VH-VL binders against Prefoldin subunit 5 (PFD5). Designs and how they scored, part 4

Target 1, 151 residues: Prefoldin subunit 5 (PFD5), of Arabidopsis thaliana (Mouse-ear cress) (p57742)
Amino acid sequence: MASSSSRGEMEKMGIDQLKALKEQADLEVNLLQDSLNNIRTATVRLDAAAAALNDLSLRPQGKKMLVPLTASLYVPGTLDEADKVLVDIGTGYFIEKTMDDGKDYCQRKINLLKSNFDQLFEVAAKKKSVADEAGMVLQAKVKQLTAATTS

## First folded at step 10 (VH-VL; from f1 with heavy chain T59I)

Design g5
Fold by OpenDDE, fold request of step 12:
Structure g5 (fold): chain C 151 residues (1-151), chain A 125 residues (1-125), chain B 107 residues (1-107)
Amino acid sequence: as target 1 above (151 residues)
Amino acid sequence: EVQLVESGGGLVRPGRSLRLSCTVSGFTFGDYTMSWVRQAPGKGLEWISFIRSKAYGGITEYAASVKGRFTISRDDSKNIAYLQMNSLKTEDTAVYYCARDRDYDIYWEDYFDLWGQGTTVTVSS
Amino acid sequence: DIQMTQSPSSLSASVGDRVTITCRTSQGISSALAWYQQKPGKAPKLLIFEASILESGVPSRFSGSGSGTVFTLTISSLQPEDFAAYYCQQFNSYPYTFGQGTRLEIK
């Protein structure tokens, strides 16, 4: 019903207005898609972090491991009592947390991102619908105008 | 200087409408979620609404106490956030603060690092 | 809604004292907690976010701790300018809710 009402309003618009509406809607859709991608990227990162914490919590104290200094440089290390971890909150700040609190933190963030993604996805879908509808009405009007001028 | 300045407060009768404005300066307004928080006389703080940035679809939310009566909006071209308050009640009497949420939080966990000085709304018969 | 309960509601202390304010939540919020200071006639000021991270420009005598349902704001050595109201706020879910506040007064 909302779509039909929206379409009805669009049918009352001039060609230039419809072009502007479609263009604006397209821009908004693109922006939202970028945001969705950012959320997805962050989700992947946090999933990896959560997995790492889980793995770490299951490792015995004293276990030998390679510690990454960079993406390509590793040094030998030994896992000490992993009762505390430093968590990057994404802003350059690191906070110390217990292992359990760290896991909880990651899970909380993951859940938020999932929820945010779903909400934003719905918004994007609605915007896309507007863009598509505007496009359809625009095409119809242009076609009608062309037919009138050629006859 | 980073600043939020509220305006539009005043004395109104119940059932009337009022529109508050929050003018911002010193930061990229369009990148931030904006919220309204109010404080009744001698009482605590109450979050009432937020509006996300355009990047996040301009999503809005409201506290139950104002839902259906208040509308939050923004004009990024003017660096202004608005709160349209309709059907005002006596319990809406408060100092109304506009507040900035942290923009780097893609998690939409809203706490407020910047506040305006507040504008007073008094609803009385 | 998540209920926030601060304790005490009012506290009298002297300059130099160590002060502790507690915030309890009706459900677990992980570390999604912020602390604010509000002086009379002024807007709130953010002190701490994510339960324990000090906001830039806030004196180091302020600290926050806790996770889950119990949180604490501590002022290690109270200064004259610290007499004010303090509020905790959860940002785990909307509606975002505040504690009722703690008034810190000079003894």
Scores: ipSAE 0.802, ipTM 0.911, lowest interface PAE 0.5, mean pLDDT 92
Fold by OpenDDE, look of step 13:
Structure g5 (fold): chain C 151 residues (1-151), chain A 125 residues (1-125), chain B 107 residues (1-107)
Amino acid sequence: as target 1 above (151 residues)
Amino acid sequence: EVQLVESGGGLVRPGRSLRLSCTVSGFTFGDYTMSWVRQAPGKGLEWISFIRSKAYGGITEYAASVKGRFTISRDDSKNIAYLQMNSLKTEDTAVYYCARDRDYDIYWEDYFDLWGQGTTVTVSS
Amino acid sequence: DIQMTQSPSSLSASVGDRVTITCRTSQGISSALAWYQQKPGKAPKLLIFEASILESGVPSRFSGSGSGTVFTLTISSLQPEDFAAYYCQQFNSYPYTFGQGTRLEIK
């Protein structure tokens, strides 16, 4: 068991304690799951950006493209020059970078998010294990009490 | 007003323990990664530990120099970050700064935009 | 660990001078570099992050440039309040490391 609280310790807990433990663990799992989803979403976005930069770098001049005016409104256009790009660094700042630096930036961020995801995934898995174990022990205790009452 | 205030520093003998506190005000403490950075007398800066927000599992990391001896923690309900220092050594003598990491987002970029005034820890026989 | 090397370790300059401090890294860190200013008895102050972005409130005479393994902090026209220690820091990977510092003194 990879949980911080061993099954043995849980078996020593009262029903109310186990309920509380499970509830807390469930909340934490949900919170972490949300974070994991956010990282995943961001990763997809960055992957697309990296791919776009790569494509532009190969054919920068005269490339036909759709230019976004809003999230849902696009106009046709042509790429005049792709020597530099503006990169949103996520803090409300935009930085002008060369194409190569832009690619490098995206890759760095992608790698970072991957690492973050993996770390959080492990934490979430452990919390889930705690929640599941607490649930199992809780059910067992409740069953025992019920059996004793009916006897 | 946004501020970080360290406390708990002092003079201790080698092998003893000390707990530092960093009290935060002026921003949503629970959303940020907090770090400790120390500076030995007349020396440069050394990152020693961080703790992520609860949203990111409260993940902790330590420099090799303090790993196994120091423990970083946080109480979001009190807006306090802690550094439990055990088995202190003379080389742990330094001003200890708590700092806010700018990575309140999904990108864990641990550079520090807010610093406390520091608290002095002296380990001497 | 990523080693950070600043040059020079110390520098004497006059008010109005253009000053450049260099930070070299043992491996590529893209633009994951920050610059700090520290005055005696005070906590460090963030000047620049992401190698070239000025922190809010920092005078425009400060600028950062570079990528990969070589970075520079430039003060275009040194002011009296700029005499301090300066540190670069990488945040590409932990352990996060600082340069040994550059002490900027008045000539």
Scores: ipSAE 0.765, ipTM 0.889, lowest interface PAE 0.7, mean pLDDT 92

## First folded at step 11 (VH-VL; from g5 with heavy chain D103G)

Design h5
Fold by OpenDDE, look of step 11:
Structure h5 (fold): chain C 151 residues (1-151), chain A 125 residues (1-125), chain B 107 residues (1-107)
Amino acid sequence: as target 1 above (151 residues)
Amino acid sequence: EVQLVESGGGLVRPGRSLRLSCTVSGFTFGDYTMSWVRQAPGKGLEWISFIRSKAYGGITEYAASVKGRFTISRDDSKNIAYLQMNSLKTEDTAVYYCARDRGYDIYWEDYFDLWGQGTTVTVSS
Amino acid sequence: DIQMTQSPSSLSASVGDRVTITCRTSQGISSALAWYQQKPGKAPKLLIFEASILESGVPSRFSGSGSGTVFTLTISSLQPEDFAAYYCQQFNSYPYTFGQGTRLEIK
């Protein structure tokens, strides 16, 4: 709708309309930016998980290790069956997978997030372009109005 | 109560247009990707379109069979998803279901955990 | 597009039977598979997602397994209300595609 207007269309808008368009576009850009950040954060988490699985796959059963209870509290433990892992899918469900399936799962999720990020980034860029153009046209109109008033 | 209710189906001639509506209740509509899935008489299921939430740019996608003819949209203020169907063909005859994509969180995984009762579209000369 | 092939297309079974339906994909989809049940004149109902996770409210006699290109839906002990059509669906990439369906009929 108005948020997808070309510069030519913007030049036909009044000052109040341009203000509204810019404000709306800015809000949308911010919303999309938040989503992009969330995707980035999740990607980092999954990359770490994938790396952890790779390392774990190289460890033998019975290996002594520190088990985290919290981010800052660790207790001694022993690696049990390393051929299977429990994967949290984020919904509160844990799925038992083989090590290979676990790795595959992480990779699928990572690829998905990458694709999502790229698509969303493009949308955000377009919205920002609209916001910037609206801002430019708005400034030009305000200057013209001011000049006319002082003459 | 969570509910999806389709409307707008009917009998039309080839080349005509029809707009379907999906009214939702019982959940935060704006947070979810919505899809349309159709089922021709005696046939299987066919995904035809989805629309992401505004948080994810309202991105839309279409199956090749409807691309260029159908347009999916949404009005979050009214809790309604739409499917504008133009240039209808006889092969578009089907029950059309509105479905909620679970797509948990930031993962755009489009499987469908909630379905409407469906609305019937018949395209016949 | 990812082709989905279910087998069998139809089967007859009795109450109490163990039933297995297979879904094969033309390419690897990891665990991005869902199973649906559809009764005549009704909308599909989600049974399984992520290949093996049971949807809330679905009886435990239903289970899903598999990864990559071969997936199975199992009903451990068939109940009268289980006679219906079943569909697999991949959500690995669009266009999202369904299997042709399996009709489970009473013997």
Scores: ipSAE 0.799, ipTM 0.909, lowest interface PAE 0.6, mean pLDDT 93
Fold by OpenDDE, look of step 12:
Structure h5 (fold): chain C 151 residues (1-151), chain A 125 residues (1-125), chain B 107 residues (1-107)
Amino acid sequence: as target 1 above (151 residues)
Amino acid sequence: EVQLVESGGGLVRPGRSLRLSCTVSGFTFGDYTMSWVRQAPGKGLEWISFIRSKAYGGITEYAASVKGRFTISRDDSKNIAYLQMNSLKTEDTAVYYCARDRGYDIYWEDYFDLWGQGTTVTVSS
Amino acid sequence: DIQMTQSPSSLSASVGDRVTITCRTSQGISSALAWYQQKPGKAPKLLIFEASILESGVPSRFSGSGSGTVFTLTISSLQPEDFAAYYCQQFNSYPYTFGQGTRLEIK
């Protein structure tokens, strides 16, 4: 929510200034929304990874399974060593971890994304409030100007 | 060439203010979180502040030791990060490094893959 | 805050030696640990991140291991240019904190 002081400052701005403020705020809101979506997408991916690790940890060596080569192509395979996993850390590196360490890694990342999402969401909400407030003040000023011109 | 260059350090009296600048080149400044880390003479490293990229709201955080006195900011159009230091204390005496935060963008993991040469701030009566 | 404790605070070694530095944390940080090297009068240099991943350009004689609360930096065969200070840093939670440092000196 925009503070009363923020509202007061906006009321002192000219129409062009308010337009610029609103436009900038809108751009920022959109940018933040994109980031929020990216975080959400990543969270879903990590949740799936965590679930997969949990499932894998319950499978014995030698267990038959389908191995994905692509998102739509699978080949029959057999679970070999399940104590170690390769984890993509998102920087182009794969690191070997124990099953437990892999789980911990995923959980850490998931928790981090949750925290990041919450923080960013609050920021986005505040920016949206600024944009909306600027829009309201802008409309009011435009109406006043139009009324003055027609009278 | 990728580099960070700090400036603005100097000798000041307690209670005074100083503004440090970190000018970057060789990478897309606006995409990265920037941090300030300081090192008192003969001591270890202390993280003191970061500022996220615009894509992540420009969120800022501060160490308890500087919170309320220091302000981090950035000008992406100029490729500069700033540290406004107010109400300086003798214990603020240190080499101040600006650093680029490394990590997968969405995770906000703040370890530092690029460092400036540092600028010295001395607070003394 | 997460407290970082390095051991030893200082050590002397010779060229060719195997050296191990330990970093302990007051709470579990998974693998959210980085190692830095700092030479006198210079800025720190990132060596390892995510506890065990070698930064690009860093010699392979450097390695990192550990998870949870105990981490180690190992130099398999010490070279003359490796005498410096070393710091661990956690990035698991804010505020981010460094170990007090380990000074590696020539014997």
Scores: ipSAE 0.805, ipTM 0.910, lowest interface PAE 0.6, mean pLDDT 93
Fold by ESMFold2, fold request of step 12:
Structure h5 (fold): chain C 151 residues (1-151), chain A 125 residues (1-125), chain B 107 residues (1-107)
Amino acid sequence: as target 1 above (151 residues)
Amino acid sequence: EVQLVESGGGLVRPGRSLRLSCTVSGFTFGDYTMSWVRQAPGKGLEWISFIRSKAYGGITEYAASVKGRFTISRDDSKNIAYLQMNSLKTEDTAVYYCARDRGYDIYWEDYFDLWGQGTTVTVSS
Amino acid sequence: DIQMTQSPSSLSASVGDRVTITCRTSQGISSALAWYQQKPGKAPKLLIFEASILESGVPSRFSGSGSGTVFTLTISSLQPEDFAAYYCQQFNSYPYTFGQGTRLEIK
């Protein structure tokens, strides 16, 4: 069932209901934050790939270049074919595309990820607000109970 | 066995409501986006709504033809997707398919790899 | 909305023929296109996604190609079970839209 998130509805809830609401909202926020991190990481990777494709399209066939073996070690190499690229389709398989089609593919995926991030960020922010408000109402009710039972 | 079973179709007068159900078995329902796609008699396919998984905020979208009248929802504990159809019009007459939507990863690319057999909704006076 | 136009809307062909169906889009969709087969009285079945990748279990006589605004589905050496309706669908941007369909009939 969907939970009510309005302040007035929360203030009518018992302490056990508020604890359950807070706990569930926190779990959902964590799940959404993990999804947002995955999207951000993929966007960085694709943006780097798009930049690499653009750089490669400016070089003559056979031109010498430094090829990374590790993050800090490079070796000389040559560009074998400048008109084609292999594109990762997300299942461990690659398909061959022209350079222009590869750039278009990357840009499409980047646009999707940026749009998806923005939508999910707004949902996560709203859920976080629910969690924070539930926490504040819970704290206030616990304080009231503690004050009433202290002699 | 992987299965999608739609139910709740029938004959109804214009202006009334129906609720369709899609009961899922054979895969982890909560991980997937679910869609409804309809087909009017003798016509082509029309996507009408999706609902994303909890990991992607349960986000919903609707085709303009049904927005404001139809509501998609899901109950992950029962493995059921729902389509609440209000203010039905004769143009809503169709076979309604529930579909597993491939928009379950970070890209949200919505195409449909598993379909139910459909349930028929007829809106007529 | 991205408009999807299939051609031809119908055609007749014989077993063993090669058939090509074209899908045109009103704006570029890169390779975000799927093809479906639907037999009479049955639900659609996914054939191809990402314009050219065969879904698991789809016979190799089916192939897809194209990018941008023009896409083709090709069936080599038609079999009796291939007589059906075929639909393209874009998944580039919401709202997701289908072509009006191509009916492939035996003659």
Scores: ipSAE 0.610, ipTM 0.809, lowest interface PAE 1.3, mean pLDDT 86
Fold by ESMFold2, fold request of step 12:
Structure h5 (fold): chain C 151 residues (1-151), chain A 125 residues (1-125), chain B 107 residues (1-107)
Amino acid sequence: as target 1 above (151 residues)
Amino acid sequence: EVQLVESGGGLVRPGRSLRLSCTVSGFTFGDYTMSWVRQAPGKGLEWISFIRSKAYGGITEYAASVKGRFTISRDDSKNIAYLQMNSLKTEDTAVYYCARDRGYDIYWEDYFDLWGQGTTVTVSS
Amino acid sequence: DIQMTQSPSSLSASVGDRVTITCRTSQGISSALAWYQQKPGKAPKLLIFEASILESGVPSRFSGSGSGTVFTLTISSLQPEDFAAYYCQQFNSYPYTFGQGTRLEIK
């Protein structure tokens, strides 16, 4: 099978088997890349949320600040309560947390995503290597067959 | 109808092997992480192993108590998860549960929202 | 490994009582805690996840609270079907560990 094959085992396969192996490996690589992109996007969002929580924890209650209306236009506003945050914990539920608890929640999720990314990246790299090797063996067998038929 | 059905348990001598199966119906098996959790007679629960979906690389992990002896696998075309248990010890005597693992999203938070009825493994001489 | 210690290990109570079970962890797990109920001869059933969120179909007399290293499961008015074993489980980091269990028995 694609993940357990060596170059020598691939050389023994027929063209149809190699084509199927290559196609399956390519599909799996694409699936893994989509998953990696989703994890990266979520990590960026959580890093931004954690930074925002840290910035809010440094502001006195009642301080004036600029509230964005658009990317280029801000209006004055006031922060009413600086020590609490609402957290989306999944399934459509929001829970009020202290600022410190909100930071802890974000950090836990960030740690999970980074660990998951590292694990999945290694798997994707190995699968890509199998796909590349299958492609090279397939190309060589096609050349061999073409040379035999054109004699 | 959502079901997890374990099978393959039995009485074996130490050093022997068994393969447990978890047959799944009523949800898209290939999308989920699956776990095995065991419970020794009169004792608490112990997580054993998980296997992630193909979208998450089929990654597996094992509790230290079974690592190197047990192997988890899955066949998505048949909706079956397997636990190959080699070099069984008396300490492996337990009811083995197959569980649907909530670690199927990007966070991989492994808690178990659906359990089978369990299959009993007894290892004694 | 994150050790999970439940207290009490067992208790006897009457129908209608308020019961509290505590789970302590050897290190902080934020809110990554689940509670399970297991009746004799049956598989465990998920009651609570993320420390305080009730799983669908779980009666409102069950509640969970806590964060960090100390968590509680509370049953506000004990019913006959609540006599069971209860387990906490952390899902903060591998390996995922369970408390030793709390047996809740009829007085």
Scores: ipSAE 0.580, ipTM 0.786, lowest interface PAE 1.3, mean pLDDT 85

